# VHH binders against Phytanoyl-CoA dioxygenase domain-containing protein 1 (PHYHD1): the designs that were tried, part 1

All scores and structures are predictions.

Target 1, 291 residues: Phytanoyl-CoA dioxygenase domain-containing protein 1 (PHYHD1), of Bos taurus (Bovine) (q0iib1)
Amino acid sequence: MACLSPSQLQKFQEDGFLVLEGFLSADECEAMQRRIDEIVAKMDVPLHCRTEFSTQEEEQLRAQGSTDYFLSSGDKIRFFFEKGVFDKQGNFLVPPEKSINKIGHALHALDPIFRCVTHSHKVQALARSLGLQMPVVVQSMYIFKQPHFGGEVAPHQDASFLYTEPLGRVLGLWIALEDAMLENGCLWFIPGSHTGGVSRRMVRTPAGSVPGTSFLGSEPIRDNSLFVPTPVLRGALVLIHGEVVHKSEQNLSDRSRQAYTFHLMEAAGTIWSPDNWLQPTPELPFPPLYT
Positions, changes and structure headers below are counted from each chain's first letter, unless a header gives other numbers; antibody chains are not in Kabat numbers.
F, E and O are the ipSAE of ESMFold2-Fast, ESMFold2 and OpenDDE, as the mean of both directions, binder to target and target to binder. V2 is 0.75 times the mean of E and O plus 0.25 times the DockQ between their complexes.
[cut] marks letters that were taken out.
Atom coordinates printed by the task and the answers are left out, and those that the model quotes come from them; centres of patches stay.

## First folded at step 1 (VHH)

Design a1 (framework vhh_7z1x_3)
Fold by ESMFold2-Fast, scan of step 1:
Structure a1 (fold): chain B 291 residues (1-291), chain A 122 residues (1-122)
Amino acid sequence: as target 1 above (291 residues)
Amino acid sequence: QVQLVETGGGLVQPGGSLRLSCTASGFTFSSYWMNWVRQAPGKGLEWLSGISGSGGSTSYADSVKGRFTISRDNAKNTLYLQMNSLQPDDTAVYFCARDRYYSGSGSYFDYWGQGTQVTVSS
């Protein structure tokens, strides 16, 4: 059983994040990496979804397709690309397999390998030890953080993007499939930053607007010296409170920082915001974690 | 870069008290859990106590509960251990240690002080 000790629960409650080293074995990590390689090898993304932002009108028009592609990805397995990997015609400037930023957002439901890991007995035991009564899986993604191209993720709180009433109902699980170190863009957290709620929300914009999302509110000013780097070994699971402030730096190294991440929501007594970009569909309502 | 310096050790009679201090530098002290760990002669490391970055949560090993009190002053970048009712078995080198994160089987400490000797003897 992946039950948390009282000391681990206390640390998670105080800091807003917790590292569990050795959560997945090397063989389990390897199986997920082999599966993602198969998915990438069969990747076929239409030209109108292969966009980079620029001042060119043709590229801005293609960005509308990418916006729709993103907003409807909640019940799909879709490919999102690093910046700088396409020419103006949409052709790859680097090998396709080194161009992918992430694959999302229904790997947990649609792929048998990722479904098996997400609903594994040890994930369920971990959720039960945290007191989750009716957890559902709201999204998943495979993050590549490509060598040299892997962009930074600015300071944020997951609950700004996955908003619930009340707050405190969303939990991130982030699993390292490769060592995540300072050099290749590990996670950084502000311990204890999860107690103040959120002052910013990402919401859907009216149909036809570009971009398809906007922010309500503003980011608070944060002292960069408060961030603590969180390097972890392959197979580690990082629990991420929905309101803890975290970031990752750009990957300037010659190796990727692959991770599988998914989000749980406690469904009991929780309202999922209708303004969230991500919505359950009739075809894929948020699946219960417990099986 | 990161530095932890323990002071306050010394010789004390059984039943006596000592207060240990650990001065931290080179990092944002208030962002880290801090711990006290000791090593008695010929024995392994024994974790004694931990305190959250804010000071709002504390934890203690059974061997020291009710006798030792951990505290911190974030304005002074200083960690304390108040030791009361000292007994000969408390004789050890006492280290302060910075907590990086917890693992599935325990906690990781990434930086240690040099240690301060506590001797409990008549």
Scores: ipSAE 0.015, ipTM 0.504, lowest interface PAE 8.2, mean pLDDT 85

Design a10 (framework vhh_7z1x_3)
Fold by ESMFold2-Fast, scan of step 1:
Structure a10 (fold): chain B 291 residues (1-291), chain A 120 residues (1-120)
Amino acid sequence: as target 1 above (291 residues)
Amino acid sequence: QVQLVETGGGLVQPGGSLRLSCTASGFTFSSYYMNWVRQAPGKGLEWLSGISGSGGSTSYADSVKGRFTISRDNAKNTLYLQMNSLQPDDTAVYFCARYRSDWGSYFDYWGQGTQVTVSS
């Protein structure tokens, strides 16, 4: 039996995203949150590695995307911080545990709790029901979306950052570890926007160049009325087509919007772009999903 | 060049059984998720069943669950649909269809279709 019904498969194909409520139990969510609390408690980020994360395109290029700390994080567990949490000397203005934007990008491979969730029987069954032949895990992130500090994520397509030939070989799995609602910055999608290809790409610049990444093309200006909010309860999984246009608003509320997300690539007949910021390494080639 | 050819259609009485075959050529058959879709006279397309490239995962529409079985023989590049307990409302043209090997796509190749008529 497949994980997805025919109606769910049709909806995913028509809209480019799909909500699966109750994908993880409360106990499974709590185990992941407890593990991330342990990781944060042991966090030791040297002063020169304290990079503020911005998901705005220009600031992403000029800060996060230009640092070696970000560019070499694909086979590591590294910490990226919310904007405005450091003083001029790089010291924390708020408690460190409330300053983290995200942890990335190899939680799925390097942490046993996150590895178990990523390679769980239910994730594998979901991938099989969608028809994935040789899926590999390319990256993972734990996103905090901190109270008051959690920045907006501008409209984008994941395939612009995780580019493949042919296009359309990347799939996002986004799991709510807390209720994700309008007030704390839930996801917003443009249904059916995944059928037009990509209009921009983030690429690495030649070694030694500044900045370390650049954009080819541009993201089109889109009418905000086309976006639909996608509030979900804790434990929900949101399936995200690599080309669907999506965003999230700033978290101005008093509660975080924690989520665990990872990306799969169909490796059969696919070329992972050598220009992508994220690359497999000899130490960590992209692990096969199926075990 | 990709080709899909359905065979095995025909006239059957209510309660009868029929096995459809779809022979594939021009691509690596075992790398693709394959589907059966039907169209009854004057109706739209109805998805019935799908099977992963390895055959390890299958799915069915509620209207055919428990009556139809999808299978494949990758050595023969052939997809099958075993249809049991056929009813008059199963009368339709049955199509073999390939998903693209990436997501959010459409059925990119279809067979010509084979007619199934359930009547006495």
Scores: ipSAE 0.000, ipTM 0.131, lowest interface PAE 14.3, mean pLDDT 83

Design a11 (framework vhh_7z1x_3)
Fold by ESMFold2-Fast, scan of step 1:
Structure a11 (fold): chain B 291 residues (1-291), chain A 124 residues (1-124)
Amino acid sequence: as target 1 above (291 residues)
Amino acid sequence: QVQLVETGGGLVQPGGSLRLSCTASGFTFSTYAMNWVRQAPGKGLEWLSGISGSGGSTSYADSVKGRFTISRDNAKNTLYLQMNSLQPDDTAVYFCAKVRVTYESGGTLYFDYWGQGTQVTVSS
């Protein structure tokens, strides 16, 4: 049972993020990791990763394939790789399980283990305690954050990518499946940064263009000293306000930093932007969280 | 306007040494991890080494561990790679890279910017 104290609710409102240690048991974490191992063992390497190019035309075809694969991933389970992990012939230079960057974006709907965790009673209780009336699940990702190659995530607000009218309708849930420490690229937040709205948006560009998205506006320059590191143990859940500024540094360690993350949207009185890269489909409209 | 400029490559004999430099501009250098990556003729990109923004943490690929040393001078916005005990299979174009992942197309690792690279050739 996820019972937030009044002080925890106040801290989330003040800071824009909140750590809940021990949210998942070790057995729950292990079940998700075993399921991901099964999914990776059976994955098909995307065609755009397997083709050599020697001309500008061939490179354009690869770029279009990569763009289409990403933009249509919202109702699929798809695989995204670290750059430089394939040779010119499309063979892995590093084992597949150490080459994969993330899996997205419909694990919460298409996989029984991830569906069960995402719609668990404790997740629903947490959402209710935060006042969500009609929450829907908009996306999910399994993030590997590989040793050495696990790249930084630049300072951002989730609401810039998952834009709604009005703002304040998106909530991130980020669950550590391995200890997330300074050394392997834990999250960093600017406390209280969620109160100023968003200064940029990622929007879709015309069909057939590459890279298929562009930014309107710009991210403001911020002092790095404002960021506070948020190391957490395996099984911790981090609540992330849609407008809180956060980042993660490159994983320079020899350990991965695996995490499962998903986003909720309050659907009551909310317009999901038609310009967002992620759209519901007839096959998978955003599923209600509450059962 | 992120810009990275690599220098210091050249021809060396097996067992020799070289020091590569990378001068960075257009971003707050001390807040970002930096990397050295190489590409041998007809091969894919190989990550070699990374260093945290403060310089307090470093990591190396097994192929160069014990032979190469990454370092940085944040006052000069400069990244270094000291290469010792060079072997013929170290022959490659060497790039410095600022690496990040975002909610961009593919959600994969992207090199934000690399320069034209600097050629290192190891032959007798």
Scores: ipSAE 0.040, ipTM 0.490, lowest interface PAE 6.3, mean pLDDT 84

Design a2 (framework vhh_7z1x_3)
Fold by ESMFold2-Fast, scan of step 1:
Structure a2 (fold): chain B 291 residues (1-291), chain A 122 residues (1-122)
Amino acid sequence: as target 1 above (291 residues)
Amino acid sequence: QVQLVETGGGLVQPGGSLRLSCTASGFTFSSYSMNWVRQAPGKGLEWLSGISSSGSTISYADSVKGRFTISRDNAKNTLYLQMNSLQPDDTAVYFCARGLRYSSGWYEFDYWGQGTQVTVSS
């Protein structure tokens, strides 16, 4: 539906990110938030993801379970929680809806509302205007960024975690379901940082190793003054180049900063790294975006 | 090695004040958000206050808003909690906690101090 103007395309190419205000209507945002509330109300989290450690042996067993729960979440709808929200028996110490950090990573494929939004004509038109020939959806997340506890996301490039050969094949789409402002932890970008490649990669460690992933290389230290805040209104879509450096600060406000985000990969001429934590499965190969 | 050491706890009468300090070492303190969390006897963890890496963003739990003040001194690698108008139900072990930095993933606290006991009684 929406074709990028020449000036918008140029801005995205120069900066590595682009804000599209009013991409979703208020009604579309409300439908997604209501659907997530329904998913949360029916949430059933395995005991090993809910119980705090009491011994070193229990810690090792839970760490392996949590690692597998994360690493095998690519074709599931799974719940990830703030630390310290469960008692020794696995009961919530805070309301469940205030305890969830994110839901991932196959909302785009497994939930009708999120599938509809992800494969909408306007998302497809946006991808076509960027020149994507064979885009596939590799993952999706609903991020709550809870009041007070919603954690900081350190400076990073998505391509370090969703690595491809060649680079430049991954695109993030980040949709604000609530106003994302300085106070509640909006996105911050280093404009033009996407042209230097990546300095690190998150790779799977050998089977049986804990925590199941490790970094090759290191994230370079960058001058914090280079980051620019990117506040957006509810319904805005932020395009995120796979190599643009971005972060978000902790949400210390009284309001959540809910967002729906998903990643596209250009499949034409691209090798998805077998070392990536996220892999397609026989049950869910990466679905083509274009329908 | 990352270390967080709380000091300043003790016994105080209702209506009194205490100032807690948390000294950080083994990491770049100015790059992390910091938090105060408490645990009362027989209760779970309760988040009290958080402060951003620069100190520009501060938030409080409703239970302590207006009574407690969080601050930090990045030059001294120290986090503070000024506690005023203390009540018996403020009796708890108070923990300093470092905010987690994790890309494309989980949010949580990754390092905690040993805690300092605060007892409010007559």
Scores: ipSAE 0.000, ipTM 0.135, lowest interface PAE 18.6, mean pLDDT 81

Design a3 (framework vhh_7z1x_3)
Fold by ESMFold2-Fast, scan of step 1:
Structure a3 (fold): chain B 291 residues (1-291), chain A 122 residues (1-122)
Amino acid sequence: as target 1 above (291 residues)
Amino acid sequence: QVQLVETGGGLVQPGGSLRLSCTASGFTFSDYYMNWVRQAPGKGLEWLSGISYSGGSTSYADSVKGRFTISRDNAKNTLYLQMNSLQPDDTAVYFCAKDTWRGYSYGPFDYWGQGTQVTVSS
């Protein structure tokens, strides 16, 4: 599991994704879930970052504040909410632990439990088996995919958002902290879709403007029949090539689909696009994966 | 460049029905969560309903759940709100609004239409 077999490596190269069941132990999953519960219990998100409405002028100011909160989250641990979880007074309609969409984007660096998992010997061994020379961690998220509230994620390629020159330098690691099934919104992939490059990029707009990002190019329309569902058990790791097309459907179930995900970039010979929303900061340069 | 244009408002009696439409241009409509928001006279904005990029997921405010139905036609770049069992307190200007980020329902909204007036009165 720490090293890929030749057949697993070939499958990853051919399909653009690979499932490794049993990658994390139950104790490792439980430690991350307990830690995230502690983080949520201490959550204090400014009102301007919540889904609440007022006059047009106040809405414009809140849009700016929420945009700034997102764009500056790369070296922080910040909270993003599912739609419809606040009333118009800003009160939770759903308990806080069931209202969060995700927590991002520096869990791998700032939290000791998530740092330990991200830099674990088995993650490092996996990266080495893939031939990564100087991998750095660019971002991490804890994704809740809440019961009934967890919305779908449209078909996309990670490299459109985490753009590098050359392409092929970004790797996603997606770890199921709960069983991820059809009913609660598992991942779906188009096998072999990673060989065509990207035709769209998300880029930052000028500082202070709203929205804080825009798209260059266009996303191609794809036949839904090409997608293959990828249900996995708790503790599984899914390797995601930066250019493989993937999506997830709405969580229609009464159970969450919690996952911990992070992205690696091969830093050797790679240019991280200065137009990416996510940038390293002086306070947190992208940390090397290898210790 | 981005435009959202609402139509279909008007005067209706209590218990009546109206269908609102919002035509979108200047962005890839099928990539974004879309929303309906209203503003009653002298009141702030109230979020009513949202729909995912594919139309597979919908959500509603308690005040309209069971009475209003949100839908979309991605081929026509059009968002709809079917309003049934209208009450006098549904009187408001109705806006469609686009979520800021593709494929995610975070709010805030980055673009709004000009609004369409709905008046529920005998």
Scores: ipSAE 0.000, ipTM 0.148, lowest interface PAE 18.7, mean pLDDT 82

Design a4 (framework vhh_7z1x_3)
Fold by ESMFold2-Fast, scan of step 1:
Structure a4 (fold): chain B 291 residues (1-291), chain A 125 residues (1-125)
Amino acid sequence: as target 1 above (291 residues)
Amino acid sequence: QVQLVETGGGLVQPGGSLRLSCTASGFTFSSYAMNWVRQAPGKGLEWLSGISGSGGSTSYADSVKGRFTISRDNAKNTLYLQMNSLQPDDTAVYFCARVSEWRYGSDYTYAFDIWGQGTQVTVSS
């Protein structure tokens, strides 16, 4: 049973994040990892990954295929790679399963194993405990955070990328499929940082532009000493308030830090910004969480 | 401090020409791709043109191809937009913008991260 105690609810409201150890069993984690291995074995490597780039700046102007692939991934299962894993001819320098960075963004809807986990009774009970009335699933990602390749994720708020009116309507669920520790790039949070709103947004640029997104506003500079590391064991779920400031450090270890994450939005009384990179489609409207 | 400042806007008659400049400071200008974007009264942003850090590659929106030319002088940290055959529909605030790599979640993507304040171009008789 995944119902939050009054003290856990209070802690989430105060800190903006909450760790629930043992949310998934080892068998549940293994089933998801096995399913991802099957998906990777049958992976279609995108054409833009096989294109030679002469400079980073030229890649930015000529990344139309990469931009379109990302912006249209909300209702698909698509593959994103670490930097520097292809040679000039587009061949892997590192085996494909060690080169892949992320799979996104509709695993929750299109894969039966990930759909089952996302809509599980314990996830639904957790959402009800948080007071969500009409939650919908907006996106999902499988994150590999490869040994040595898994780069840092800069400090950010999810609501900057998944913007709603009013704010406070987005919730992240991040599940460790391997132990997430300091050396392999666990999450770091600034407790209580979720109460100040957002100072920047990522919005779509006009169709055909490269890049396909733009930041409006600026991220404030914060003292790194405000961040607290959040190491968790395999099977833990971390609740992430849409406005809590968080980051992850580079994976300096020889093991991956695999995680499954998805985002919920309270649909009742909420406007999903038409400027967000991610949009529902006729093929896949945001599915209701409750079944 | 990282800044972009546009100049060169003003009032021009239909068929006329203007050259906009964007002066960059606080970063290594030649390391970044730069873009021009405009916003007409009561409308959203419209992307116009982009140029690579070296100046070796350029791209243009269909609405301005053949009329506008983007260029840069890396020694002067300055981006230019030469606008010819201006029409009343070109009336807008013109912005320069820097392109930066961003890691969204676990994936690398590109975004505009620094914008100038804009310069007004009015095409009217």
Scores: ipSAE 0.014, ipTM 0.526, lowest interface PAE 6.5, mean pLDDT 85

Design a5 (framework vhh_7z1x_3)
Fold by ESMFold2-Fast, scan of step 1:
Order: structure tokens, then C-alpha cells, then sequence
Structure a5 (fold): chain B 291 residues (1-291), chain A 122 residues (1-122)
């Protein structure tokens, strides 16, 4: 059976997010962390392909969004680095394995360990309990949120980056691979914020323009007191409605806050925006979740 | 500092009434689902009642349906439990708690107070 209870479904509908503690076992978390360690140990990123990841929104739009490396990463496994980890020549100022912000965006399709977790029976059962008819996986990423370097993620809605017509077709699954607490930069949500649609989208700019992406519209200024922290233990899954406003604070601790996250889209009756930075490719059309 | 403080317990005769209060601080109370749970001497935790963040939805354990009423005042960051027709087996420490669920749908409670003692005795 393995379905969400009526009270869990109601809570998700009311709040726009839901915590499921113990979704992955310790062994499952360890397997994913070991696999990422192997991927990082074999990392060979040529200087011309090194892309600095900025946690400041304006810098992120200019630096990360405008590079070919980022824009073509949707069907690849690519490395994005924290701000301030390179010298002027592109050499690491800290060990490479402590410099990575995230690895994205096709772990769910290209790596057997991450494919197995993403398409697991329990993920499929969860999607079915939410009423998804033809869910597809649109992207995945492994987020390190490095000690001291892991910067804040500004308030946002996932649907601003993964835009669909109609809205309400995107679902985030965020899995803690380490305890995510106040000290190391857990998620914060505005409960009930998912009912107002989106006022901003990240879109591709015309070919040859600089930067390669821009925001259309504006993010509303929100009272910081509306946010509630969502600390979770290793193995927890957080369901994230595509329109719920959420953020994370800077990691000021000496511990990372590693997480695996992926996004589902209900493909039935949905138009994936052609303006989205992320597009399916002939090599990797969005894979169906259900087997 | 995140905390929940339960008050209103005491000694009451069978058939009597008590009103428990839970005052929340350090988080945005109005955005959380809230619960009442109790622990009788030498026994485990028993879930009693839950209320949605808006107060529009409530639920009760069969042992307390029709006798207990959960409510909340979001302007005062306070959760209430009105307990009527109290019985000796209602004797317990009462806690207010937020909630979380595991992957099997099991409900767990997150609480930060010492609770309030309710004793129903002649």
C-alpha cells in the first residue's frame, strides 16, 4: 500500500510542503554519499569549463546562467562550484571536493545508484498517492552546502525556474543525506504561500545575448517572520509544491548539509515552457517516473 | 528559542472539567498543525487530538471524542484543550506538540515542554 494518509494529503495541500522522516534508510543514504564521493574523486573539469556558482541572485543570473556549461547541463552530470573558491587563473583555493556547490542535472537518468533511488517503488507510490497520472523526471541535483562556503538561497518558487502551463504541475522531492538543521542551513518555508501563482520566471535570453538568462517579472518582497524553519533528520524527504515560497540560510557551521533533490512534472495536459533554461534533449527526453 | 509551555493541569474529581493551555514562542505558531498527546504513569504516549494551522480541521482519538475539544488562538500563539467528563483513566501528563510523519505514514511528535499533570481522583 505505502500511500500518504488523508491527513498528510490535507497538510500538503494546506501548507505546500510536507516532511516524511525516515524515507531513506541509513544504508540508502550511505550508498548515495559513497557514489557521489566516487564521482567527485574522478572529477576532471577543464579550466574553460569551470563555472562558479553564486548564491547571490543577480550574480547567479549573470555568471552561472549565461554559461554554455550551465545551459547545456540538463542531460549531463556537471559540477558547479561555490563562490570564491578559484583564484584569477582558475586554480582551486580550497580542496576541489570542498569547493563543489552542486552536481546536476541528470543524476536521476545517468547514474545507476541515483536512477534506482529516483525510480524506487516508494517514490512511485508517493507520486501515485498525490494523484500524478503521467509524471516525468525533469531534473536532479546533489547539493553539498559546504561548511562556511554554502551561501544562502534567496526566497523563491521552483515554478519560476521550471515553468509550466498550467501552473501546479511541478513537484520537488528533497532528501536529506545529512541532518539538515538551523546551524547548517535547513530549508525554511512560508506555509500556504503556494496559492498565489508566480510573479517571476527565469527565461532564456535571445541567442548571443549576455547574460544567457534573465528574470521576467519580480519576486514579491516578503516579511521574513512568515518563514518557518524545517529541520529534518538524515533520510527525510521533503515534498515541495512548485509554487511554495522557500529559502535556506548560509551554512555557518563546520558541517555540510548534503541533499539529493529532483523534480517531477505531471506531463498529462501540461506544456513545459520553451523559455525554460532546462529543456529535454533527443539524447534525454524527460524520463517517465512510473515503470 | 523555540518552546511550548503547557499549563492548566491539576487535581479534579471524576466527571469534572479542566482547560489546558499551550503557549508557543520562538516560531510562527499560526503556520503549524498542533496536537495534544498524553502519557499515563508507566505507559507510552497516546495521541489525543490535532488541529490544522487555520483551525478549520480537527481530529480526535476515539477515547476522547465527545469529551475533549481542541481549539487555538493564533493571535495569542496559544493552543487549548477543553476536557469535560473527566475519568480516572484520563490521569496523565499532557503535552502539546507539533507533528511529522515517516515514509510509512506513522505520526511522530516534536515537543519542547515538561507537560502539565492532570490527576482525576476522588
Amino acid sequence: as target 1 above (291 residues)
Amino acid sequence: QVQLVETGGGLVQPGGSLRLSCTASGFTFSRYWMNWVRQAPGKGLEWLSGISSSGSSTSYADSVKGRFTISRDNAKNTLYLQMNSLQPDDTAVYFCATEYYDSSGRLYFDYWGQGTQVTVSS
Scores: ipSAE 0.000, ipTM 0.199, lowest interface PAE 18.0, mean pLDDT 82

Design a6 (framework vhh_7z1x_3)
Fold by ESMFold2-Fast, scan of step 1:
Structure a6 (fold): chain B 291 residues (1-291), chain A 122 residues (1-122)
Amino acid sequence: as target 1 above (291 residues)
Amino acid sequence: QVQLVETGGGLVQPGGSLRLSCTASGFTFSNYAMNWVRQAPGKGLEWLSGISWSGGSTSYADSVKGRFTISRDNAKNTLYLQMNSLQPDDTAVYFCAREGYDFRSGYYFDYWGQGTQVTVSS
């Protein structure tokens, strides 16, 4: 069901997000999970390159952003870890495979299984039905949201981190590889919150500065009652408008909440901000989605 | 409230020049690409030219390339169209339009001025 109906398109424009159940088959989900297990089994992260990815505090996000490992990950497949999984010397306190927060940010380009899913005919048909003329893939992540360790992702707008001129040119595709429910930290959205622009931006700081990124502007305080939980079954795809406010709660359960997510940018008439942490490289310019 | 107001139209003889202005209010002008579109009597809309939010990129329809120049002054919230070597078939109502993006329709013009009449006759 890749092609959206007129009513689905209208709902996406009104709410800023849209759930498409059954987008991937169970076999497709299993293939991606098996591939990520292979990648994890071969993980070799030097101690000096290890970085904890915290979704609980902006201070942790900024500290992580200051590392060369994070800032140069846009054309790589790199490993980022949950908060509290390393001792002060960088040794694992829990098994490595249960310590990974996410793998990013070029799975869509560098891994054949993830490249095939990202550029699949049904993803392309979905993008065409949304009216995208020249979409490019800017980044991808595999998110584990580990049992007990998977931290909260604070309320945010993707466009604050993936800034474009004009706004409205970035689209998130978030695919559940396991059931994403209230107990294991599903997504929560504020419907209609995408119509007011952004109040902050994450920008690169001068080379050698700590942290390597900083925020311009400030995040507004939001009433938790405005958020609507969005539980989905394995194989569902959630379309996420670049400006819709969303979050996820901490995973306090004994089950992970694995998801594959990637972002598209409409390249026609759009400037990717040179201040964004993520930049295309000569080796990997943002690949066109349409083949 | 978003407003776009065109000025500078009028009657000009063939081979002459006109400079159109479009004054914007009610939004952050420097965040939006802007366009010029015209409609000749009894004809449909024809896109003429576009300019990026910063003024760093411009584009033109083949019918006006080399004769028309689009520019903007973000400090004055004003869009310009310098029209040279005007021909009788340039006679039209000229609109400035703000560029929006809608996932349903792709790129579209979300706000338009009221238009300014340009008449090229001897």
Scores: ipSAE 0.000, ipTM 0.136, lowest interface PAE 15.7, mean pLDDT 82

